VH-VL binders against Protein phosphatase PHLPP-like protein (phlp-2). Designs and how they scored, part 33

Target 1, 227 residues: Protein phosphatase PHLPP-like protein (phlp-2), of Caenorhabditis elegans (q09564r761to987)
Amino acid sequence: QIGVSGSRGMKNKQCIRQVRVENTFGFIDGGSNSYMSSSICRFMTSYLKENVSMDIRSILLRCHCELGEEGERLGASVMIIRVHEKRLEIASTGTMSAAIARNQKLKMIINGRYEIDDDEYSRIREAHGFVDEENRINGVIGSSRQIGHFSTFPVVLPTHSYRNIQLNEQIEGLIVGNNMIWNMLSIDDLNSTFHNNRSPIVVAKKIQDQLQSYDYGGNSNILVLRR
Key: E = the ipSAE of ESMFold2; O = the ipSAE of OpenDDE; V2 = 0.75 times the mean of E and O plus 0.25 times the DockQ between their complexes.

## First folded at step 23 (VH-VL; framework fv_necitumumab)

Design w3 (from u2 with heavy chain G105N; at its last look DockQ between E and O 0.54; V2 from the best seeds 0.00; counts 0 for: pae O 6.7 > 2)
Fold by OpenDDE, look of step 23:
Structure w3 (fold): chain C 227 residues (1-227), chain A 122 residues (1-122), chain B 107 residues (1-107)
Amino acid sequence: as target 1 above (227 residues)
Amino acid sequence: QVQLQESGPGLVKPSQTLSLTCTVSGGSISSGDYYWSWIRQPPGKGLEWIGYIYYSGDTEYNPSLKSRVTMSVDTSKNQFSLKVNSVTAADTAVYYCARDLYDYNDYAFDIWGQGTLVTVSS
Amino acid sequence: EIVMTQSPATLSLSPGERATLSCRASQDVYSYLAWYQQKPGQAPRLLIYDASDRATGIPARFSGSGSGTDFTLTISSLEPEDFAVYYCQQRTDWPYTFGGGTKAEIK
């Protein structure tokens, strides 16, 4: 069962988009650029339609390579999820996060809000980049791990996290969302919402409502998968 | 300390069914943290994963053996079992049961039985 | 299925020497790779999981590295008890598959 919810907030453009082709889901967060998110959605959709069994990591990389000139100064956070009968695959770069529900508890499996550790900091500096006081790369980029941003290479890299999770009866579902969802809502709140509602659609909508209740005026996008 | 022990006939005739049982001691098989697996090793050869069973009865088998393999679990006895139908000489191997440690993204066979040799011969 | 190829088939070394064992996957297995040690007449023992994490009780002289398709098990200084057969295993896709093994033997 699938539930989806999104909002443009006060913005005129949709910068966070979703793709779905059969059992594969894509999340694209272009930050403040709707063109980037749209383009990546198109690429991803094309690849998946061409070969639905294509490795999700490969899809992510191909999207990166396909950006062309637009990718010089623009980028995006991308998460691809493929749901199998007995496995869950996730490839993710950037600020998108995912939590799996197991045994009545949510556990983060992809955390796009990672703190830059010393090694990454050193890497960025060695690449002649910097991290500002707001933890932005070169003062403007939300993550050092994103697709695009070719002009900053090798400061920003399309480094991705990959998860291959065995599914069992204890796994109840999955929540995916952009960074602001996780910034504004506690894991306990999300856990409560997930387990107090059977419908993933309702779960997604309630999460969206909660987000809006905190006067968030930006883009948001939520995917809830439930067994 | 969790221990696994294989048991069953060491000799099986061709076309018959190989049947083995793994007894788990020092811990409960009814744990969501583990998959219980069978692996075999022909004499002088490498390792082949046969399949696993979860305490709930959920199974996954090697496609090469799927048509002939059945696993079961008995939580009351803290055991899980393997059956291989229509055996041939190619099924002669040391059979191991193992605990597959599951931690969402990190897992491996962390505990093994000592193994039991099963010879298929007329 | 994913084919795992180990090299060399046999590695002849002396105690105290560094051992480097290779494992190659036919396709990307990411970091979902384990290493096992097997001594004659014994069951395999887990050494490394997730390509580089040492299992509990495994000496520090054992280390795993690599990602994608190429992996390495390193024994920094061989002890007499380290002469055994080593297997790599991918856990990216079913069926799980093992390499053919590398036999570390005493020179």
Scores: ipSAE 0.018, ipTM 0.610, lowest interface PAE 6.7, mean pLDDT 90
Fold by ESMFold2, look of step 23:
Structure w3 (fold): chain C 227 residues (1-227), chain A 122 residues (1-122), chain B 107 residues (1-107)
Amino acid sequence: as target 1 above (227 residues)
Amino acid sequence: QVQLQESGPGLVKPSQTLSLTCTVSGGSISSGDYYWSWIRQPPGKGLEWIGYIYYSGDTEYNPSLKSRVTMSVDTSKNQFSLKVNSVTAADTAVYYCARDLYDYNDYAFDIWGQGTLVTVSS
Amino acid sequence: EIVMTQSPATLSLSPGERATLSCRASQDVYSYLAWYQQKPGQAPRLLIYDASDRATGIPARFSGSGSGTDFTLTISSLEPEDFAVYYCQQRTDWPYTFGGGTKAEIK
């Protein structure tokens, strides 16, 4: 049995959003743009209701294609999770990460923090882009892999990562969150919070409380699935 | 030092059931860290994954073989087994058992048995 | 089902030469690819997992590279023991599928 919970942080502006249609969960981070996140949320919800069995990787690409003119300058991080009886699929582009709990330990399996490694720096240079001292693409963009940012093509690409995870008896659950959770909290802290609390809603709340204790006031998007 | 050893008949007649057992030594089949697989290789040809079994009995089979294949595990004997029903000459192959470290998508078959040739012939 | 295509079928080289073996997937397999070595009469041996990580005990002359649909196994300087058949395997989705193999043989 899997429980789902989440937290949008303490911000009044809704720049990150969650979608659920049947066994499919979407997580959208529009950065500072609440219109971008709400637009993608509406499209993904509607599209999933009409196309329940569509491959989550195709849905993610479709979200990119449907951004309209706002997608010229703006982008978003998107993660889509589909829970099957014996497996879990995750497709992601952007700055969100996922860690799976197994055998009393958390392991990060999607890492939104490592999108700009040596090979990616080389690709960006070959595409005539640059990475500044704050690790921003062309001085502005926080990820080289997001949907949108059409005017930068081919510097920022909507290319995704993907996992197809077997759900065996050792799998206890997972934590999904935007980049800030992983920047502010250690994997050990997250592991302790996950394993000391049985309710996924309580786990998500405690992670949010820990972020607030470090004076983080931005949006956070926390999903906890627990078996 | 973990070792895998296949055992079973070398000759099976068409339409019969091929039965193989893999014995694990130097380690436990009940470890939750591993999936246990069967892979076959027709003489002079490539490799085909047949399926895996987890120590709990949970299985996944290659769809091309699923209707004819059954795998089982006996944790008390530290063994897992393969049955292939209604065999034909096309099932003639070297059959390997192998250990698959569960690291989501990231790892591979790190320990193999020596293989056993099964010939399907009248 | 994901089809894995290896090329060339046969690679004839001398000891000390650099070997480059290609593996292509019919769809995106990300980095979830393994390489195996098989000598005559023996079981396959794991060389590379996750596209580029060497298995325990594998010499540094073996390296893997690539992602998505195009992958390469490189042997920087062939030793006599390296003349064998090499297989790639995708591990993204079931069934796990192998390429047809590349035989590395002495010229």
Scores: ipSAE 0.528, ipTM 0.830, lowest interface PAE 2.7, mean pLDDT 87
ESMFold2 (binder alone), look of step 23: mean pLDDT 92; pTM 0.944

Design w4 (from u2 with light chain D28E; at its last fold request DockQ between E and O 0.79; V2 from the best seeds 0.00; counts 0 for: pae E 2.03 > 2)
Fold by OpenDDE, fold request of step 25:
Structure w4 (fold): chain C 227 residues (1-227), chain A 122 residues (1-122), chain B 107 residues (1-107)
Amino acid sequence: as target 1 above (227 residues)
Amino acid sequence: QVQLQESGPGLVKPSQTLSLTCTVSGGSISSGDYYWSWIRQPPGKGLEWIGYIYYSGDTEYNPSLKSRVTMSVDTSKNQFSLKVNSVTAADTAVYYCARDLYDYGDYAFDIWGQGTLVTVSS
Amino acid sequence: EIVMTQSPATLSLSPGERATLSCRASQEVYSYLAWYQQKPGQAPRLLIYDASDRATGIPARFSGSGSGTDFTLTISSLEPEDFAVYYCQQRTDWPYTFGGGTKAEIK
């Protein structure tokens, strides 16, 4: 079962988009640029239609390579999820996060709000980039791990994380969202919302409503998968 | 302390079925935190993962052996079993059962049985 | 399937020396790598999981490092009981595969 909710908030454009082709889900956060998210959605859809079994890690890299001139100055966070009968695959770059529900508890399995460790910091500095007090790269980029931003090479790289999780009867579902969802709502709140509602559609809606109640006016996008 | 112990015949004829049982002690096999696995090692060679079974009966096998391998679990006896059909000399190995840790995915075999040698010979 | 290559095949050292074992993957395996120790006539024993985390009860002289395709197991100072065969295993792509092993033997 699938629940999806997207909101532009008070913004005039939606910069966070989702794609679905059969059992593969794409989550694209273009930051402040709707063109990037739209283009990446198109690329991803095209690849999946050509080969629905294409490795999701390869899809992510191909999207990076296909950005063209726009990729010089723009970038995006991308998460791709593939649900198998017995396994869940996630490939992710950027600032999006995912939490898996198991035994009435949510656990974050992809953390897009990761802290830059010493090695990554050194790498960025060696590449003549910098991290500001808000953990932004060169003062403007949300993560050193994103697709695009070719002009910053090698400061920003399309480095991705990957998970291949076995599905079993204890797995209840998955919540995916952009970084602000996780900044505004606690994991306990999300856990409560997920487990107190049967329908993933309702879960997604309630999460969106909660964001609004906290006076969040930005873009938000939520994917809820429930077994 | 959780312990695993393999049991079964040490000699199997070609074309017959190899059958082994792993008995778990010191803990319940019905724990959702583990996948129960079989690994084999031919004499003087490396390790080959055969497959795993969850307490619910869910299984996954190595593709190289999938057509010949069957695993089962008996929660009442705290055991899980391996069957390999149509064995040949290539199936001669020390067979280990192991506990595969599950932390929202598999990450390691943390407990092993002592292993049991199975020789395929006419 | 992902092929794991270990080097060297044999490592001859004396007690007290530093041992460095290499494991390479044919594809990226991120940090999903485990190291096992197998002594003669015994079952393998888990040493390291997630590339760098020591299993319970494993001495501090054992350390794992690396990510992506290149991994290293280091024994800072070999003890007599450390002479054994060491295997790496990737746990990223199905099926999970082991390296061919490195035998640490006494010089």
Scores: ipSAE 0.875, ipTM 0.932, lowest interface PAE 0.6, mean pLDDT 95
Fold by ESMFold2, fold request of step 25:
Structure w4 (fold): chain C 227 residues (1-227), chain A 122 residues (1-122), chain B 107 residues (1-107)
Amino acid sequence: as target 1 above (227 residues)
Amino acid sequence: QVQLQESGPGLVKPSQTLSLTCTVSGGSISSGDYYWSWIRQPPGKGLEWIGYIYYSGDTEYNPSLKSRVTMSVDTSKNQFSLKVNSVTAADTAVYYCARDLYDYGDYAFDIWGQGTLVTVSS
Amino acid sequence: EIVMTQSPATLSLSPGERATLSCRASQEVYSYLAWYQQKPGQAPRLLIYDASDRATGIPARFSGSGSGTDFTLTISSLEPEDFAVYYCQQRTDWPYTFGGGTKAEIK
């Protein structure tokens, strides 16, 4: 069971897209650019339909490699989730987070919050990039780890995180969302919403309603997987 | 304090079945927070993971051994067990049971049994 | 299967010296790597998990570092009880696999 909810805020274009092919789910965040989200969505959908068993890490890298000229300046955050009978795989780059529900508790297992620690700061400087006072890379880029931004190489890298998780009887589900969700709602609030509602569609809708009470201007998008 | 203890025959003939039991004391095998593994070490050699079991009976086995291995759990006795079929001299090893916290891959085997030597010989 | 390669096979040092043990994975294992110590006749003991986090009760002289495919266990000043065999283990994918070990022995 899959619950999905999202909103456009004030924007006329959808900058966040979802893909589903069989047991594989894609979540794409182009930031303020809908071209990246649309392009990656089309590629991932087509590629998965013809390569349904391809390693999700390879698919993520191909999304990076298959960006055209627009990939020189533009980028995106991508998360790919594959649900097997007894295990769950997640590959992610960029600013999306995932939290898993088990035994009445919700725990973040992919942390996409954008924070530059001292090691990453030094890496960016050594690569001849800079971090401004607004924590932007080269004054404009919101993450040092996402696909695209070829012109900045090796400042922005498509390095991904990966989880391969046993899917046992205590696993109740998963919440995935972009930065807005995790900035505005605590893990405890999300946990309460998840465990007080049976339907993943209702969970997603309630999270969306909570976000809209705080924010008019941003895209938000939520994927809820529930057993 | 949680402790693990292996038990079973120390000598097994070739082509027979090796059977071992791990008894958990000071804690519950039914916790749901842990996976329970068997690991073996041939004398003077390195470590090989055999497989894990969850208290519900769900298992994962090393592909190199999967055709010959079964694991089981008896929650009423607070025990889990290993069977290795059709053993050869290559199965001679110290066999350890171990506990693994289910922390979504972020942890490791934090409690080990003391190990039991199983020799496969005529 | 992910192959873990440890080097050197043996490390001959004196007490008080700094030990550096290497572990390399045949493919990306991110940070899902553990280090164990095994003394003769004993079960392995967990030292480090998640590449760099010390297990409970492990002295501060043990530290882990690295990510991806290259990992290091450092013992800042060897004590007599530290002469043992050390194993790394990747925990990214099944089967879990261990390195061949590094034996730390007195020079």
Scores: ipSAE 0.658, ipTM 0.867, lowest interface PAE 2.0, mean pLDDT 87
ESMFold2, look of step 23: ipSAE 0.564; ipTM 0.842
ESMFold2 (binder alone), look of step 23: mean pLDDT 91; pTM 0.938
OpenDDE, look of step 23: ipSAE 0.759; ipTM 0.898
ESMFold2, fold request of step 25: ipSAE 0.623, 0.624; ipTM 0.866, 0.859
ESMFold2 (binder alone), fold request of step 25: mean pLDDT 91, 91, 91; pTM 0.932, 0.937, 0.933
OpenDDE, fold request of step 25: ipSAE 0.874, 0.873; ipTM 0.932, 0.932

Design w5 (from u2 with light chain W94Y; at its last look DockQ between E and O 0.79; V2 from the best seeds 0.00; counts 0 for: pae E 2.8 > 2)
Fold by OpenDDE, look of step 23:
Structure w5 (fold): chain C 227 residues (1-227), chain A 122 residues (1-122), chain B 107 residues (1-107)
Amino acid sequence: as target 1 above (227 residues)
Amino acid sequence: QVQLQESGPGLVKPSQTLSLTCTVSGGSISSGDYYWSWIRQPPGKGLEWIGYIYYSGDTEYNPSLKSRVTMSVDTSKNQFSLKVNSVTAADTAVYYCARDLYDYGDYAFDIWGQGTLVTVSS
Amino acid sequence: EIVMTQSPATLSLSPGERATLSCRASQDVYSYLAWYQQKPGQAPRLLIYDASDRATGIPARFSGSGSGTDFTLTISSLEPEDFAVYYCQQRTDYPYTFGGGTKAEIK
């Protein structure tokens, strides 16, 4: 079962988009650029329609390569999820996060809100980039791990996290969302919302409502998968 | 302390079925935190993963052996078993059972049996 | 399947020396890599999991590093009991696959 919720907030454009082709889900956060997210959605959809069994890691890389000139100064966070009968695959770059529900508890399995550690900082500096006080790369980019931003290479890289999780009867579902969801809502709150509601649609909606209650006026997007 | 012990015939004739059992002691096989695997090692060679079984009966096999391998679990006896059909000399190996720790995904074989040598010979 | 290649095949060192063992994957295995130690006539023993995490009871002289396709097991100062065969294993994709092993032997 699938539940989706999105909001533009007070913004005129939707910069976070989703793709679904059969058992594969794409999640694209273009930050403040709706065009970038739209383009990546097109690419991803095209690849999946061409070959629905294409490796999700390859899809992510291809999206990066397909950006062309548009990717020189723009980029995006991308998460791809493929649900198999006995396993769950996730490839993710950027600021999006995912939590899996197991045994009545949510656990973060992809954390897009990673702190830049010393090694990453050194790498960025060696590449002649910098991190500002708000943890932005070169003062404007939300993550050092994103697709695009070719002009900053090798400061920003399309390095992605990958999860391959065995699905068993203890797995109850999955929550995916952009960074602001996880910034504003605690994992405990999300856990309660997930387990107190059977419908993933209701779960997604309630999470969205909670975001709004905190006066969040930006873009948000939520995907809830439930067994 | 959790311990694993392999048991079964040490000699199998070609074309017959190899059958082994792993007995788990010091802990329950019905724990959702573990998958239970078989690994083999031919004499003087490296390690080959055969497959795993979960306490619920869910299995995953090495594609190279899938057509000949069957695993089962008996929670009442705290055991899981391996069968390999139509064996040849190539199936001669030390067979290990191992516990595969599940942390929202398996990450390592943290406990091993002592292993049991199975020789395929006429 | 993902092919794991270990080098060198044999490493001859003296007690007290530093040992560096390499493991290369044919494709990206991220951090889903484990190291095992096997002594003659014994089952493998888990040393490192998730590329760099030491298993319970493993001495601090053992350390794992790397990500992606290149991994290293380091023994800072070899003890006599450390002379054994070491295997790396990827756990990214099925089937799980092991390297061919590195034999650490006394010089």
Scores: ipSAE 0.465, ipTM 0.819, lowest interface PAE 1.7, mean pLDDT 93
Fold by ESMFold2, look of step 23:
Structure w5 (fold): chain C 227 residues (1-227), chain A 122 residues (1-122), chain B 107 residues (1-107)
Amino acid sequence: as target 1 above (227 residues)
Amino acid sequence: QVQLQESGPGLVKPSQTLSLTCTVSGGSISSGDYYWSWIRQPPGKGLEWIGYIYYSGDTEYNPSLKSRVTMSVDTSKNQFSLKVNSVTAADTAVYYCARDLYDYGDYAFDIWGQGTLVTVSS
Amino acid sequence: EIVMTQSPATLSLSPGERATLSCRASQDVYSYLAWYQQKPGQAPRLLIYDASDRATGIPARFSGSGSGTDFTLTISSLEPEDFAVYYCQQRTDYPYTFGGGTKAEIK
């Protein structure tokens, strides 16, 4: 009962990847780095095929640990979703968010860490990092919680969020996307698009069309799962 | 105001089936917003979650009890029920029914019944 | 299954004192933790959910803190009615498990 669809912007290099191995889905955003997203995609695909029962939180940590020399300077946002018969698991680092559709309403259940509150600002300062006037960490990095960025440790940490969600008959599906989607479109608009369209491919394409009507040139990625 | 009330026999003989019913008043069990649970507490001991039921009949049970436990829901009577088969003295406890808001795991048991003591004794 | 360990087993204090109750999980439960109060002969009452959010009608002297595996319930100034047993519960995965309880007694 799962339909999967995605849509990506075409202005910049492809820095976004999606993975599926059996009941496990990966969503990878390397920001401006297409090599990082491709590398994580290949590792995750291969590792999952040999380790199908491994906890998605362990897989996420493994993606961090196996980045090699590229992980010294570069990082990525990663979300892993595993669909079970009666439940849904989500583990995530970075700036991606997920919203569940239930009873004709869309609710954010994973909120990406792309905004720096006072506590996180203090933590970064104590770790000898800084946040510039444009809210970049150490002048370059857009998230304080991602995999990679080993050279900044402990400024950027691979801390993840996790959800173990009971699937009942009222769950209709979910939308996953990077921060562009959530910054540009209201939850009400996204809910209407999801509710008025049965096909996850159509939902994803309509969201992409709405973003393009704002004349945005940046990358966006969308994953839609629907029952 | 929503209230929960347990009912059933207070004394059950070993090897028999314990059967309890929870009646919901002041609200509807058919709401998709809630899960309905049973929790037990042996005298002088802590709390043990037994399982939940959703109004559609979907259930999850504590693995330690799963082989002996069934739950059911009767939406027309606004009730849900617990059966524990093959009881022993170890099943002597106060049994509570409780409401759990479905908020993707973020909430807790916000409404409890008064509890009913079930004694397993010859 | 996730084991919840509460300490101390008994806390002997006087009214007006600060109470600090500890709850540890055997694995990461993130913020998905609740606290309940139970008085003799009564059902448990929800105090705190999502580690730190007070349930409806719970006085501000009750506060929860912590995340991951280490959680604390604090009662800033004990009232006579606060002497009870306190249970924590993890809600990350089934079975939903409770701690063994901390009994708050009048000294």
Scores: ipSAE 0.506, ipTM 0.822, lowest interface PAE 2.8, mean pLDDT 87
ESMFold2 (binder alone), look of step 23: mean pLDDT 92; pTM 0.946

